# VH-VL binders against Beta-1,4-galactosyltransferase galt-1 (galt-1): the designs that were tried, part 4

Target 1, 206 residues: Beta-1,4-galactosyltransferase galt-1 (galt-1), of Caenorhabditis elegans (o16374r189to394)
Amino acid sequence: KMSICVPALFGNGYDAKRIVEFIELNTLQGIEKIYIYTNQKELDGSMKKTLKYYSDNHKITLIDYTLPFREDGVWYHGQLATVTDCLLRNTGITKYTFFNDFDEFFVPVIKSRTLFETISGLFEDPTIGSQRTALKYINAKIKSAPYSLKNIVSEKRIETRFTKCVVRPEMVFEQGIHHTSRVIQDNYKTVSHGGSLLRVYHYKDK

## First folded at step 12 (VH-VL; from x5 with light chain S32R)

Design z6
Fold by ESMFold2, fold request of step 14:
Structure z6 (fold): chain C 206 residues (1-206), chain A 120 residues (1-120), chain B 113 residues (1-113)
Amino acid sequence: as target 1 above (206 residues)
Amino acid sequence: EVQLVQSGAEVKKPGESLRISCKGSGYSFTDYWMHWVRQATGQGLEWMGIIYPGDSYTNFDEKFKNRVTITADKSTSTAYMELSSLRSEDTAVYYCARHDYDTGYPLDYWGQGTTVTVSS
Amino acid sequence: EIVLTQSPATLSLSPGERATLSCKSSQSVLYRINNENYLTWYQQKPGQAPRLLIYWASERESGVPSRFSGSGSGTDFTFTISSLEAEDAATYYCQQYYDYPYTFGQGTKVEIK
């Protein structure tokens, strides 16, 4: 019923522990498939083993994605390609698809409701094709913060330039990294959610 | 530096309406939840309802839902609670309280309280 | 709605004694995803607004003396004052943030003999 697209896992220094936290927590929230795009040749041995373990156990779909160019020169456009591929993989298959990075978590505000119940409520109007909400940067005091989703915070800010989306993939024609660029029909909508029912946290590493 | 300042005490008659303001300062008003809680003399705390000023979402205890309206004015950083069809049982001190969901779900700052008497 | 039942209703103790307060929830307030309890403890002195003491069942708010602590999980919660001081005379309330309406317990009044 729900999937996550992680459009790029590039760069140095990512901790395999963070990937485990991401996959396990989202599986507990009812995410049934996670699509991760990365250049597998650039992964260290620990990260590579971790991703292969989850791929072999059908928790993730790991997609090797290699750019022939300088990464700093084509990074944004490379992410748009992975976003488009992931959207197409979910069209007609998945009811709700989230687009976020591995260190970002969508969290329901009302704790008695599942993530699926929360998202279903936000899409109750059948003309809504996507929901976007502002990213909340969290610098937590405790190292268990992503695992516990417990924000004992030394630093918090809300970023309106960076938002993250959950979509009904069959209703989206063109998806961007931070917004839905175009829906498939004129009467379908993209909507901003102000954060009362759903929040998305980006956990800043020190 | 965070302060919640409520409107002054009121005396009302049964059947009238009550409107209490709560002005928040020293924080980003639209990023925090605002709760309304009341307490009759010698009684416990009673949760009434909530607003998220950032998107105007509200929820109420069902016993108040036909009588209570909670709103917020982002330009003045002020939340309002209205209670209609007042009864003597509505005599209480009414509090607003701030909640930062992102750091836990507690009421970390409270207004000074507004004493409301419904009589005669 | 979730009902919180506190016991005892009144607790009369001497300074230096240990106070133990109970809060029992009609439904679990444990969030299955992060294994954390959405339960809070407040202190209220006469004529004052409540003061936050403990959140997430066991986390002490900044500036709260270490003699105050919270424990428990799911449906059963305990609030403890390890060595009672005269200024601790107050009514203590638990509140849950798991499901609307965000109900309070009826309170435990702590008196100093």
Scores: ipSAE 0.656, ipTM 0.844, lowest interface PAE 1.5, mean pLDDT 84
Fold by ESMFold2 at other seeds, look of step 13:
Structure z6 (fold): chain C 206 residues (1-206), chain A 120 residues (1-120), chain B 113 residues (1-113)
Amino acid sequence: as target 1 above (206 residues)
Amino acid sequence: EVQLVQSGAEVKKPGESLRISCKGSGYSFTDYWMHWVRQATGQGLEWMGIIYPGDSYTNFDEKFKNRVTITADKSTSTAYMELSSLRSEDTAVYYCARHDYDTGYPLDYWGQGTTVTVSS
Amino acid sequence: EIVLTQSPATLSLSPGERATLSCKSSQSVLYRINNENYLTWYQQKPGQAPRLLIYWASERESGVPSRFSGSGSGTDFTFTISSLEAEDAATYYCQQYYDYPYTFGQGTKVEIK
């Protein structure tokens, strides 16, 4: 019913512990399929073993993909290719598809409701093709694990300038990294959700 | 410094309507939930409802759903609670309180309370 | 609707004694995704607004003395004042923020003999 597309994974800056937390947390939230795009030859041994373990156990679909790193901006178009591939893999199969990075987590505000129940409520209008909401950057003075999603801070900074999307894949014509660019019909809608029911947190460096 | 300042005490008659304001300062008003909680004299705390000023989402205890309206004015950073068709049982102190969801706990700052007396 | 039942209704103790307050929930307030309990404890003195003491069942809010603590999980929660001081005379409320409506317990009044 729900899937996640991780359109690019870089080995540098992300360790195996974060990958384990990401996969396990989202499985607990009811995510049934996680698609991960990476150049496996550029991964360190620990991360490569971790991803292979989850792929062999049918927890993820790992897609080997080489992204060009030329200075002329080809990198951006390579990411759009993985986003488009992942969208098409889910069209007609998955009801709701999330597009986010390993350090980003979608969470329901009302804790008695599952992620699926929350998303279903946001998409009750059948003309809604996508929902996007502001990304919350969490800067913690005390390091907190994403598994607990416990943000104990002495001072926090919340940024709302960037957004992340969850979509009905069958209703999307063109998906961007941070937004839905086009829906398949003019009567379908892209909606900006204000954060009352669904939030997305971005966890970064110490 | 985070502050929630509520409007002053009111004396009402049964059948009238009540409107209490709660002005928030020292924080990003639209990024935090605002709760309304009341307490009758000598009684416990009673949750009434909530608003998220960022998108105007509201939810209410069903006990108040037909009589309560909660709104927010972003330009003045002020939340409002209206309670219609007042009864003597509505005599209480009414509080607004801020919910800091992103740190994992609710109701970190409370208004000073607004005493409302409903009498014949 | 989640009902929180506090006991005892009133607790009368001498300074220096340990106070133990119970809050029982009609259903679990444990969020299995982050393994945290969505339960909060407040202190309220006469004529004042409630004051947040404990969140996530066991985490002390900044500036709260170490004699205050919380414990428990799921449906059964305990609030403890390890050595009562005169200023601790107040009514203590638990609240859940797991599901709407975000209900409170009925309160436990702590009196100093």
Scores: ipSAE 0.652, ipTM 0.840, lowest interface PAE 1.3, mean pLDDT 83
Fold by ESMFold2, look of step 12:
Structure z6 (fold): chain C 206 residues (1-206), chain A 120 residues (1-120), chain B 113 residues (1-113)
Amino acid sequence: as target 1 above (206 residues)
Amino acid sequence: EVQLVQSGAEVKKPGESLRISCKGSGYSFTDYWMHWVRQATGQGLEWMGIIYPGDSYTNFDEKFKNRVTITADKSTSTAYMELSSLRSEDTAVYYCARHDYDTGYPLDYWGQGTTVTVSS
Amino acid sequence: EIVLTQSPATLSLSPGERATLSCKSSQSVLYRINNENYLTWYQQKPGQAPRLLIYWASERESGVPSRFSGSGSGTDFTFTISSLEAEDAATYYCQQYYDYPYTFGQGTKVEIK
């Protein structure tokens, strides 16, 4: 009942190990579908092989996206287009959809609760269409470990300007990269969650 | 430097309420959990409850849920714990402690403690 | 609720000896997503607030002498003082932060002969 939309993956700047970690850790958390948008022609061989493996094993849905032309506004609007496409793919299908990048992980605060139990609690009010929470930048102390959800760091920086969303896709009309722009009915709500139950970590190497 | 400074010792009678303050300084008050822990003389540590000042979320040990109120004032960086219907068994030292969830340090800084005596 | 049982209740040893303390949890405190144990060790001297020594079962807090260490996983945890010093006389508590309420063990008192 949970999915993740990764709205754009460019062909460089990503380590295949991070992709493996992202997919495996989120699968362990109960994410059932991961949608990844990329231009496959620009992927290096290691990344392409990795994504093909997961696509063939039904762990991800890999979407090769190209626009009929490339003009100066396209890169930013390309991300908004993939966000919209992914939202629509999940409408009527998935109960909760997360929008984030490969270095970003939604993490329940209470360790005895699953991610699904945590999200279900945040959406108990049936009029809530989306939850938005602040992104926390974390430099992981143990970088060689296969679990990037560990919260030991030598230094952290908390940045509240950027937020990430989990939504009920059927209740959202327009989804942005950092917010829900519009819900489908006036009585539906977007909510800012303060971080007591759900956190989003962005893992940065230094 | 991180500091947690608690209000002073109190002497109470059974049936009264107590209110203990814990002022945090030297850190971002709203980004860290605050726990309340008590200890009767010669006894172990007893967890009472928590607050996340950033969104006012609270949780309590079931044994206290009808008697304890935990709040925070973001403008003064101060957490409060209120315990009502006091009994002689509530005689203890009460501590506040900061929880750095994001870095994995559960209770890294503690207040100095507030001694509360409940006697008739 | 998760019950932490510490043993022994009291440990009386000479300076230089190795102290070994046990903390057993009624259920696992291992979070399999990050493979980390949500178990902490504190030192408390009379009249003082507890002092954090070990977190995540085995990570030593900054400024804690290297003679203190922790190990174990799941339900069985061990805290060790490799060579006791006079200032190590204290009561030691384990605590779990896996599930509410965040319970403490009942403590092990370490005495120096």
Scores: ipSAE 0.648, ipTM 0.843, lowest interface PAE 1.4, mean pLDDT 83
Fold by ESMFold2 at other seeds, fold request of step 14:
Structure z6 (fold): chain C 206 residues (1-206), chain A 120 residues (1-120), chain B 113 residues (1-113)
Amino acid sequence: as target 1 above (206 residues)
Amino acid sequence: EVQLVQSGAEVKKPGESLRISCKGSGYSFTDYWMHWVRQATGQGLEWMGIIYPGDSYTNFDEKFKNRVTITADKSTSTAYMELSSLRSEDTAVYYCARHDYDTGYPLDYWGQGTTVTVSS
Amino acid sequence: EIVLTQSPATLSLSPGERATLSCKSSQSVLYRINNENYLTWYQQKPGQAPRLLIYWASERESGVPSRFSGSGSGTDFTFTISSLEAEDAATYYCQQYYDYPYTFGQGTKVEIK
């Protein structure tokens, strides 16, 4: 009923323990499929083993892609290609699809409600094709587990210029990294959520 | 320096309405939750409701839903709590309190309290 | 609605003694995703607004003396003052922030003999 698209995973940015944390915490939240796009040349052995393990256990779909050039413009267009591929994989199949980076987590604000219950409420209006909310950067102290969702903070920075989306894939024609560019029909709409019910955190200090 | 400054004490009669203001300063008003909590004389704390000024979302304890209204004015960084159809049981000190949801601790800063007396 | 029940209602102890306060929840306040308890402890001295002491059941707020601690999980929580000081005379409240309404316990009054 829910999936995550990770449009780019860079092998030099994370260790295997953080990959495990991302996959396991989102599985606990009810995410049924995680699509990860990466250039396998850039993965170290520990990351390759970890991603292979989860792919073999059907928790993720690992998609290898390679670009001939590495510049800001080329990487951005490469991300649009992976976003579009992931959208199409979910259209007509998945009810809600999240688009976020590997170190980012969508979480419900009301702890007595599941992530699925929370986003179902946000999409109660059947004309809503996507929800986007501001990304929050968190520098958390490491005091107890699990680290990524326990914000014992030494520093935090709120960045409102970057947003992340959850969509109904069948209602979206063109998806970007930070917004839904086009919906399929004129009466479908995109909504900005102010953060009262759903948050997305980007964790630094990894 | 974070400060929450509430409006002054009030004396009311049963059936009247109450409106308390809470002005926040020293922080980004729209990025933090504001709670309303009251305390009758010699009694414990009672949670009344909450607002997120960033998107105006509110929630209330069911016992107050038909009588309580919580609003925020982003331009003045001020939250308001209104309680209608006052009863003598509504005699209490009313607090606003800030909640930094993005960390592990709610209600890190409290207003000074507003004493409200409802007497016949 | 989650009901928090504190005990004892009043605790009278001498300076230097250990104070142990209980807070019991009618429902679990453990969030299974991060395995943390959404329970908070406050101190309220006479004539003052409450002061945050402990969050996530066991984490001490910045500037809170180390003699204050919290423990427990799920439905059963304990707040401890390891060696009472005269300034600790106050009423202590637990609060849950797992589900609306974010209820408080009825309080435990700590008196210094």
Scores: ipSAE 0.643, ipTM 0.833, lowest interface PAE 1.5, mean pLDDT 84

Design z6
Fold by ESMFold2, look of step 14:
Structure z6 (fold): chain C 206 residues (1-206), chain A 120 residues (1-120), chain B 113 residues (1-113)
Amino acid sequence: as target 1 above (206 residues)
Amino acid sequence: EVQLVQSGAEVKKPGESLRISCKGSGYSFTDYWMHWVRQATGQGLEWMGIIYPGDSYTNFDEKFKNRVTITADKSTSTAYMELSSLRSEDTAVYYCARHDYDTGYPLDYWGQGTTVTVSS
Amino acid sequence: EIVLTQSPATLSLSPGERATLSCKSSQSVLYRINNENYLTWYQQKPGQAPRLLIYWASERESGVPSRFSGSGSGTDFTFTISSLEAEDAATYYCQQYYDYPYTFGQGTKVEIK
């Protein structure tokens, strides 16, 4: 009932252990499908092995994607194409779809509630097509075991600059990385969630 | 320099209402939860409710739900707790406390407390 | 509603002794996604607001002396003062922040003989 779209995984800067953490933690949260867009030919060996393992085990859907043209600083334009493709893959299939980068996590505030229960509450009004909330940049310095979001408490620096979205894909006409540009019908709504029930964390500044 | 400053002590009669303010300073008021906790003389701490000033979300212990209202004014960085239909058992010290959720610190800063006496 | 039960109700100990306090939760407060327990310990001296000592069951807050520690997981938690000092005379409370209402234990009063 929940999916994640990772609209671009580019470059060689990603640690395979971070990919494992992303996939495993989101699976524990009840994410049923993770769509990852990347140019598979450009992946290094460790990354390719890790992604292949999860793809072979049906944990992710890996989508080979090459940019229509290449310009420095234009990767956001290529992400619009992958975002749109991922939106369409989920329309009529998935109830809630998240759009975020590999190092970003949507986390429920109330720990006794699942991510699905939290999202369902935010979408109780059937006219709501999307929810967006501020991204919290946490400079984490790892001091304990992997797979623990406890690492976000290793440094008290919080920088909030951008928003990320979760949508009902059948209600969205145009989707961006940081906002829903257009809903399908005039009476559908895009709302901003203030952060009381759902947080989005980014573990590395960009 | 985080500070939570509460309004002063009050003496009330049964059936009246109570309103306590809590002004937060030295931090981003809208990014932190504010809890309300009370303590009767010689008794333990009792959680009453919470507000997130960023979006005005509130939650209360059911025992107070019919009588408590928690609000926040972003422009003055002040939270308010109102308790109606006061009884003698509402005699207590009332605290506000800040919750630093994102960094894993629960109630890290507390107000000085507001002593409330309810007597006939 | 999650009920926290503290024991003992009071402890009377001499300086230098080890104080051991228990907090038992009616439900698990372990969040399986990050493997952290959403349980805190506070110290309260007469006439003062509570002071945060331990969060996530075992992490010391900044400025808290190393003689204070916490342990446990799920439903059973322990707070320890390894070598009791005179200024440690206070009431100690556990609190959970796993589910609303964010309940407290009833407190353990630590007295110095």
Scores: ipSAE 0.667, ipTM 0.852, lowest interface PAE 1.3, mean pLDDT 84
Fold by ESMFold2 at other seeds, look of step 15:
Formats: structure tokens, sequence, C-alpha cells
Structure z6 (fold): chain C 206 residues (1-206), chain A 120 residues (1-120), chain B 113 residues (1-113)
């Protein structure tokens, strides 16, 4: 009953190991569907083979999505298109949908609780349509840190300008890249979660 | 540099309330957990509770939950612990301690401790 | 509530000897998602606040001498001082941060003869 939307995967230099970590770790956390939007022609051979493997094994839904990049922000509006498409794919199907990139992981703070239990608690007020929380950048000493989520770090910072969302897709009318723009009814809420129960880590390689 | 400064020692009578402050400096107060831990003379460490000042979330050991209140004032970067209905067994040194959950540094910085004596 | 039981209660040894301390948890503190143990070790000298030594069961904090180490997984944890020095006379505590309340063990007092 949980899904992830990856609204754009930019292919150059991306480590196939990171893709495997992302899919396997989130599957262990109870994510049932992962939707990945990418221009498959721009992927290197190892990345394309890895994504095809997971698509063929029904772990992901891979969506070939190409828009020309322009300096005036066409890619930003193209990302809004993939976000909207993914939102609609999940409406009426999935209880909670996360919007994040491959190097970003939502994790529960209380380790005795599952991700689903944590998210369900955050949405127990039935008027809440979305939760957003600040991105935490982690530059870890251990190169496999995303896999282990063992943050032995050389640097961390909290980015308040970049947040990530988990939503009830049926309650969202318009979803942005880093926020919920509009809910379907005026009395439904978008909430900023301060990080006590749910964290999102963005792992930097260098 | 990170520093946690607690309020001074107190002498209390049974039935009174205790309120200890812990002022954090040298770090982003709202982005780190604050724990409260106590220790009776010659005894072990006893976890009392926690607050995340960023969203005011709290949790307490059940043995204290109806007597303890933990709060934080973001404008002064100060956490507070209040323990009501004091008993002689509440005589202890009370510590605040910072927790950087993200980096695996549980309780990396501690306050100096506040000695509290509860006697009739 | 997760109970941590430390043994022995007191350990009296000579300088240069190996000290081995046990911490046993009533429930696993291994997080299955990342295979890491949410257990720490602290040192406390008389009149001082505790000092963090080991986190994630086995990772040494920066500035902690290499004679201190931790091992174990799940419910059984060991803290070792490979060669005792006089300044190691202290009480050592384990703590878990897997589930609320974040309980401590009752402590092991290490005395130097």
Amino acid sequence: as target 1 above (206 residues)
Amino acid sequence: EVQLVQSGAEVKKPGESLRISCKGSGYSFTDYWMHWVRQATGQGLEWMGIIYPGDSYTNFDEKFKNRVTITADKSTSTAYMELSSLRSEDTAVYYCARHDYDTGYPLDYWGQGTTVTVSS
Amino acid sequence: EIVLTQSPATLSLSPGERATLSCKSSQSVLYRINNENYLTWYQQKPGQAPRLLIYWASERESGVPSRFSGSGSGTDFTFTISSLEAEDAATYYCQQYYDYPYTFGQGTKVEIK
C-alpha cells in the first residue's frame, strides 16, 4: 500500500549499485511499487540493464519519458508532467505515495516501527492530504552508507529549501516537485513534519 | 563549540515540583534531540525522556510519564524538564544530553548536571 | 520496554589486563532494514558526565583510544578494554536507541587494583 514516484532519473554517471540499493532497501521497507521516469536512450548500458531486470521482475514500472531540455526551465515543467502522471497512476490504487529521487530515502526514526506504521500515524488525522519534511544531506565516510543507513559522516546539513513529500494520492489535486500545491477540498491539509518520526536522507558521493 | 548549560542545584521537599533548564549553544537547537537522564548517588543512569525541539515531539519512560513534562523554547534555545510530586527517591543528578540522530552520535554532548536533593 | 542487563556488576583487574564486559538485551536491537545494532557504550568517571565511546555496537567515537572496542549483535553485546590503564577506572554503561524508552544497562564498575 506504499509506492514511490521517481519523477526524473538523469542518467549520466549514475552508479547501478545505487539503483540496486534504492530498489532493494525500499522493498525491504514495504514499498510495493516504484515508478521511474527516465529517457532510456540517455542511460548507460549497465544502468539500462539493471532497470530492465527490475521492470521484467515487476519490482518497478519504468516509464520512458523524454522532453527536450531548455535553459528557460522546460525540464522543470517536464518534471511536473511526470509528477502529475505518477500521482494519477496511484490515485485509487495506493494508500501512500512518496515523491523522491534515487539518492533519497524516507526512514522511520523509531526503529521498532515499520515505515508503513510510521506513515499511518502521521496521517491518522483524516483531513491530512500530504506530509512534507526537510531533506537531510549526508556526505558519508562509508561509501555504502545508503545501503546501511549507517551515517558515519564527514558532513551533514539540513536543506529547508528542498523538501520531499508523502501523500494520499486521492486527496491531492495538484502536486509539485517539492510540495503539494492543492488538495481536492479546502478543509484538507498539507503538513510540514519537523523530523521527529520520519527522516529523508539525501546521500552525496563527494 | 557545542555547550549545554543547566540551571543550578536545588533542595526540595517531598510533594514539591522541580524544574531544570538546559540552554544549548553552538549548534542548531531545533535540529537535534535533547534527552533527560538522571543518576542517584552511587547508582546507574536512568533515561527519563526526550524532546525534539524542531516539532516539540516528546516521549517518556512510563515510570515518569504522569509526573514529567519536557518542553523547549526555540527562541531561547532552552529545554526544560519538570518533575512533579517529588519523592525522596528523586534525589539525583539530572543531566540533559544532545543527540544527533542522523550521525549515530547518541548523547554526544552532556550538560554539567544539576544536583537535586529531596528531603523532608 | 527493552531491558539491558550488564555483567559483571564489578570487575577488579590489574593494569595491562583485558577487561570484558557483557550487555544482554531482552529484545533484539538489530534493525533488519540496515542490519545495524542500535546500541552504545558510555564511560563515566566519578563526578563527571558520561562519555560516548562506542556507537552502533562496534564503531569507536573519534578520539577514543583503540584499546576500547565493542562487538555483538541482536541481543548479546561485548565491550572490551584490551589492556587496562589506570585512567580506565570508571563505570561503563550500555544504552539502546531502538525503541522508547531508550534504556541504559545498570552499569559495570571497572576498578584497577
Scores: ipSAE 0.664, ipTM 0.842, lowest interface PAE 1.4, mean pLDDT 84
Fold by ESMFold2, fold request of step 14:
Structure z6 (fold): chain C 206 residues (1-206), chain A 120 residues (1-120), chain B 113 residues (1-113)
Amino acid sequence: as target 1 above (206 residues)
Amino acid sequence: EVQLVQSGAEVKKPGESLRISCKGSGYSFTDYWMHWVRQATGQGLEWMGIIYPGDSYTNFDEKFKNRVTITADKSTSTAYMELSSLRSEDTAVYYCARHDYDTGYPLDYWGQGTTVTVSS
Amino acid sequence: EIVLTQSPATLSLSPGERATLSCKSSQSVLYRINNENYLTWYQQKPGQAPRLLIYWASERESGVPSRFSGSGSGTDFTFTISSLEAEDAATYYCQQYYDYPYTFGQGTKVEIK
C-alpha cells in the first residue's frame, strides 16, 4: 500500500549500515517497496551485497542509473528523470508513494496511529493528489537516533530544509524533487501540510 | 527566555462563556504545540485540548468538544481557549503549556494559570 | 481513551526514606518503532504550575536532582525518590502522550512527616 522512491543514492555518500537502518525502519512502518536509483558500478562490495539481498527479498527495486551528477544543473534534471520513472512504476499499483532520501524519515505525530493510518487520514478528501510537508533537520549526536527515530538532541538544534512529498501516484502528472508540479485533473489538488500530524526528519551524524 | 502569559482571573455566572488568552514569547510560536489543562481546587490535572498554531490543527477531550474552542493568532503569538455554557463544575485554574514534539520535551513551559470562578 | 491510575493516593514519609509511586495505564504507551514509552512525570507544589521531571518514562529533565528516577514499560510505571527531602513534599502526576486525549493520572500526594 505504501512505497518509497529514493531518486539518487551516491556510491561514496553512505555506508551499508545506514542503508540497512533505512530499509528496516521503513519496513517496520509499513513500507512495502523501496525504489532506489544508483550507479551500481560506483558502489563498494558491501553495499552491492546489501542492496542485492534486499532486492532478492523483494523489499527494494534497484535501478541502475548512470548519469553525471554536477552542480551546474544536470544534477537536478537527472533527478527529475528518476523521480518521473519512479512515479510511473507506482501508478496504478501503489496507494501512497513517498519521495525522500536515505537520511530522511516520515513519521506520524500521534503514536497510536500507524504511518498508513496517518497518511490515509491526510488523503481522506478524495480530491487530494499530494501532501507536502517541511523537512526538519536533526543534528543528533546519539548514535541510535536514526535507528530508533528518537530525537534526544544533544545540541537542541532543529533545522528545516526543503519540503518532501507523499502522493497518490495515479493523480500526479508531473512530480518534482520537493513538490508536485501538476495533477492529472482540474479538481485534484496539492496540499501543504503544516506538520501537526506528519513530520519528516533529516538526520545527520557528525 | 520562554514565557507564557495568560489573561487575568475571571468570575462568571452559569450559562456564560469565558475566553482565556495565552501569549507566548521567546520562541517560535508556530513551531510548538500549545496544550490547555485545568485543575479544580484540590483536584488533579485535566487535559482539555491542543492546538498546533503552525497549521491550526486542534484536538479536544470529547467531554468538552461541544463547549470548547481553541484558536491561535500567529500575528500576536497568542492562543485562545473559549468555554461556553459554563457550570459550577468549570470552576478551576486553567493553564496553557508548551510542547516541543521534535526534541522529546513534553509540557516544558507552563503559563501562570487563570483562576475562573463560576457561581450563581 | 487511555486511563492512568496512580497509587497510592497519599504517601506520608520521613526525610531520607524512599518514596515509590505507581502509574498503571489501561493501554500500552510503548511505541514499537522507537521502543520508547510516551509517559511523563510532573511535580506540582501548592499554588504553582506543574514541573516536568521525567520524560520517556525514565529520562530525567535537565536540572532535576538525581534522587528522582522513573522506570517501567508498556502499562506499568514506577517513579522513585531515593532519599526523600523536605522540599519534595508535592503532588506527583503521570501523563501519557501516546494517544489523544493526553490524559493525566489522578496524582499521588507526598507528605513529609
Scores: ipSAE 0.618, ipTM 0.830, lowest interface PAE 1.5, mean pLDDT 83
Fold by ESMFold2, look of step 15:
Structure z6 (fold): chain C 206 residues (1-206), chain A 120 residues (1-120), chain B 113 residues (1-113)
Amino acid sequence: as target 1 above (206 residues)
Amino acid sequence: EVQLVQSGAEVKKPGESLRISCKGSGYSFTDYWMHWVRQATGQGLEWMGIIYPGDSYTNFDEKFKNRVTITADKSTSTAYMELSSLRSEDTAVYYCARHDYDTGYPLDYWGQGTTVTVSS
Amino acid sequence: EIVLTQSPATLSLSPGERATLSCKSSQSVLYRINNENYLTWYQQKPGQAPRLLIYWASERESGVPSRFSGSGSGTDFTFTISSLEAEDAATYYCQQYYDYPYTFGQGTKVEIK
């Protein structure tokens, strides 16, 4: 019913513990599949073994991918390529697809409701193809979830350019990193959610 | 310094309406939830409702849903609670309280309270 | 609606004694994703607004004396004052913030003999 596309190309810049936390926490929230793009030749043995474990258990789909160049414009187009590939993998298969990085979590505000129930409510209007909401920066330690004792919330004001999306993939023609660029029909909509029911947190510290 | 300042005490007759203000200062008003809680003399705390000023989302205890209106004015950093069709049972101290949802601190700052007396 | 039931209604103790207060929830307030209980304890003295003491069932708020503590999980919660002081005479409330409406318990009044 729900999947996550991680558009950033995965490499050795991530701590293995953070990846395990990301997969486990999102699985607990009801995410059925996480799509990860990486150059497997460049992964260390410990990380490779960890990712293989989750791939073998059908929790992630690991896609071998290499950027041909390492410069400003190529970086942006490389992420758009993974976003587009991941959108197409989910079209006609998953109901709701999230686009976020490994240190970002979508969570329901009302704790008695599941993530799926919250998202279903936000998409109750059948013409809505995409919901986007602003990131909230948190400097925190995680206790098996995206919250910790003595959380430090970023004093940064919400910025619309720094938003993340959840979409109905069959209704999106062109997806960007921070927005839905185009829906498949003119009467379908993209909406901005103000944060009262769904939050997306960016965790600065582990 | 985070501060919540409520409007002053009121004396009302049954059937009238009241409107209490709560001015928030020293923090980003639209990033925090605001709760309304009341307490009749010698009684416990009673949660009435909540607003998220960032998108104006509200939720109420069902017993107040048809009589209570909670609003916020972002330009003045002020939340309002209105209660209509007053009766003697509405005599209470009314509090606003800030909720820092993102850090897990529920009602960390409270207003001073507004005493409302409903007498015939 | 989640109902919180506090006991005892009144607790009368001498200075230095241990006070133990109970809060029972009609439904679990444990969020399995982060393993935190969405339950809070407040202290209220006459003529004052409530004061936050404990959040997430067991975490002491900054500036709260170490004699105050909370424990429990799911539906059963305990608040303890390890060595009662005269200034601790107050009414103590639990509140859940797991599901709307965010209900309070009816309170436990602690009196010093």
Scores: ipSAE 0.617, ipTM 0.828, lowest interface PAE 1.5, mean pLDDT 83

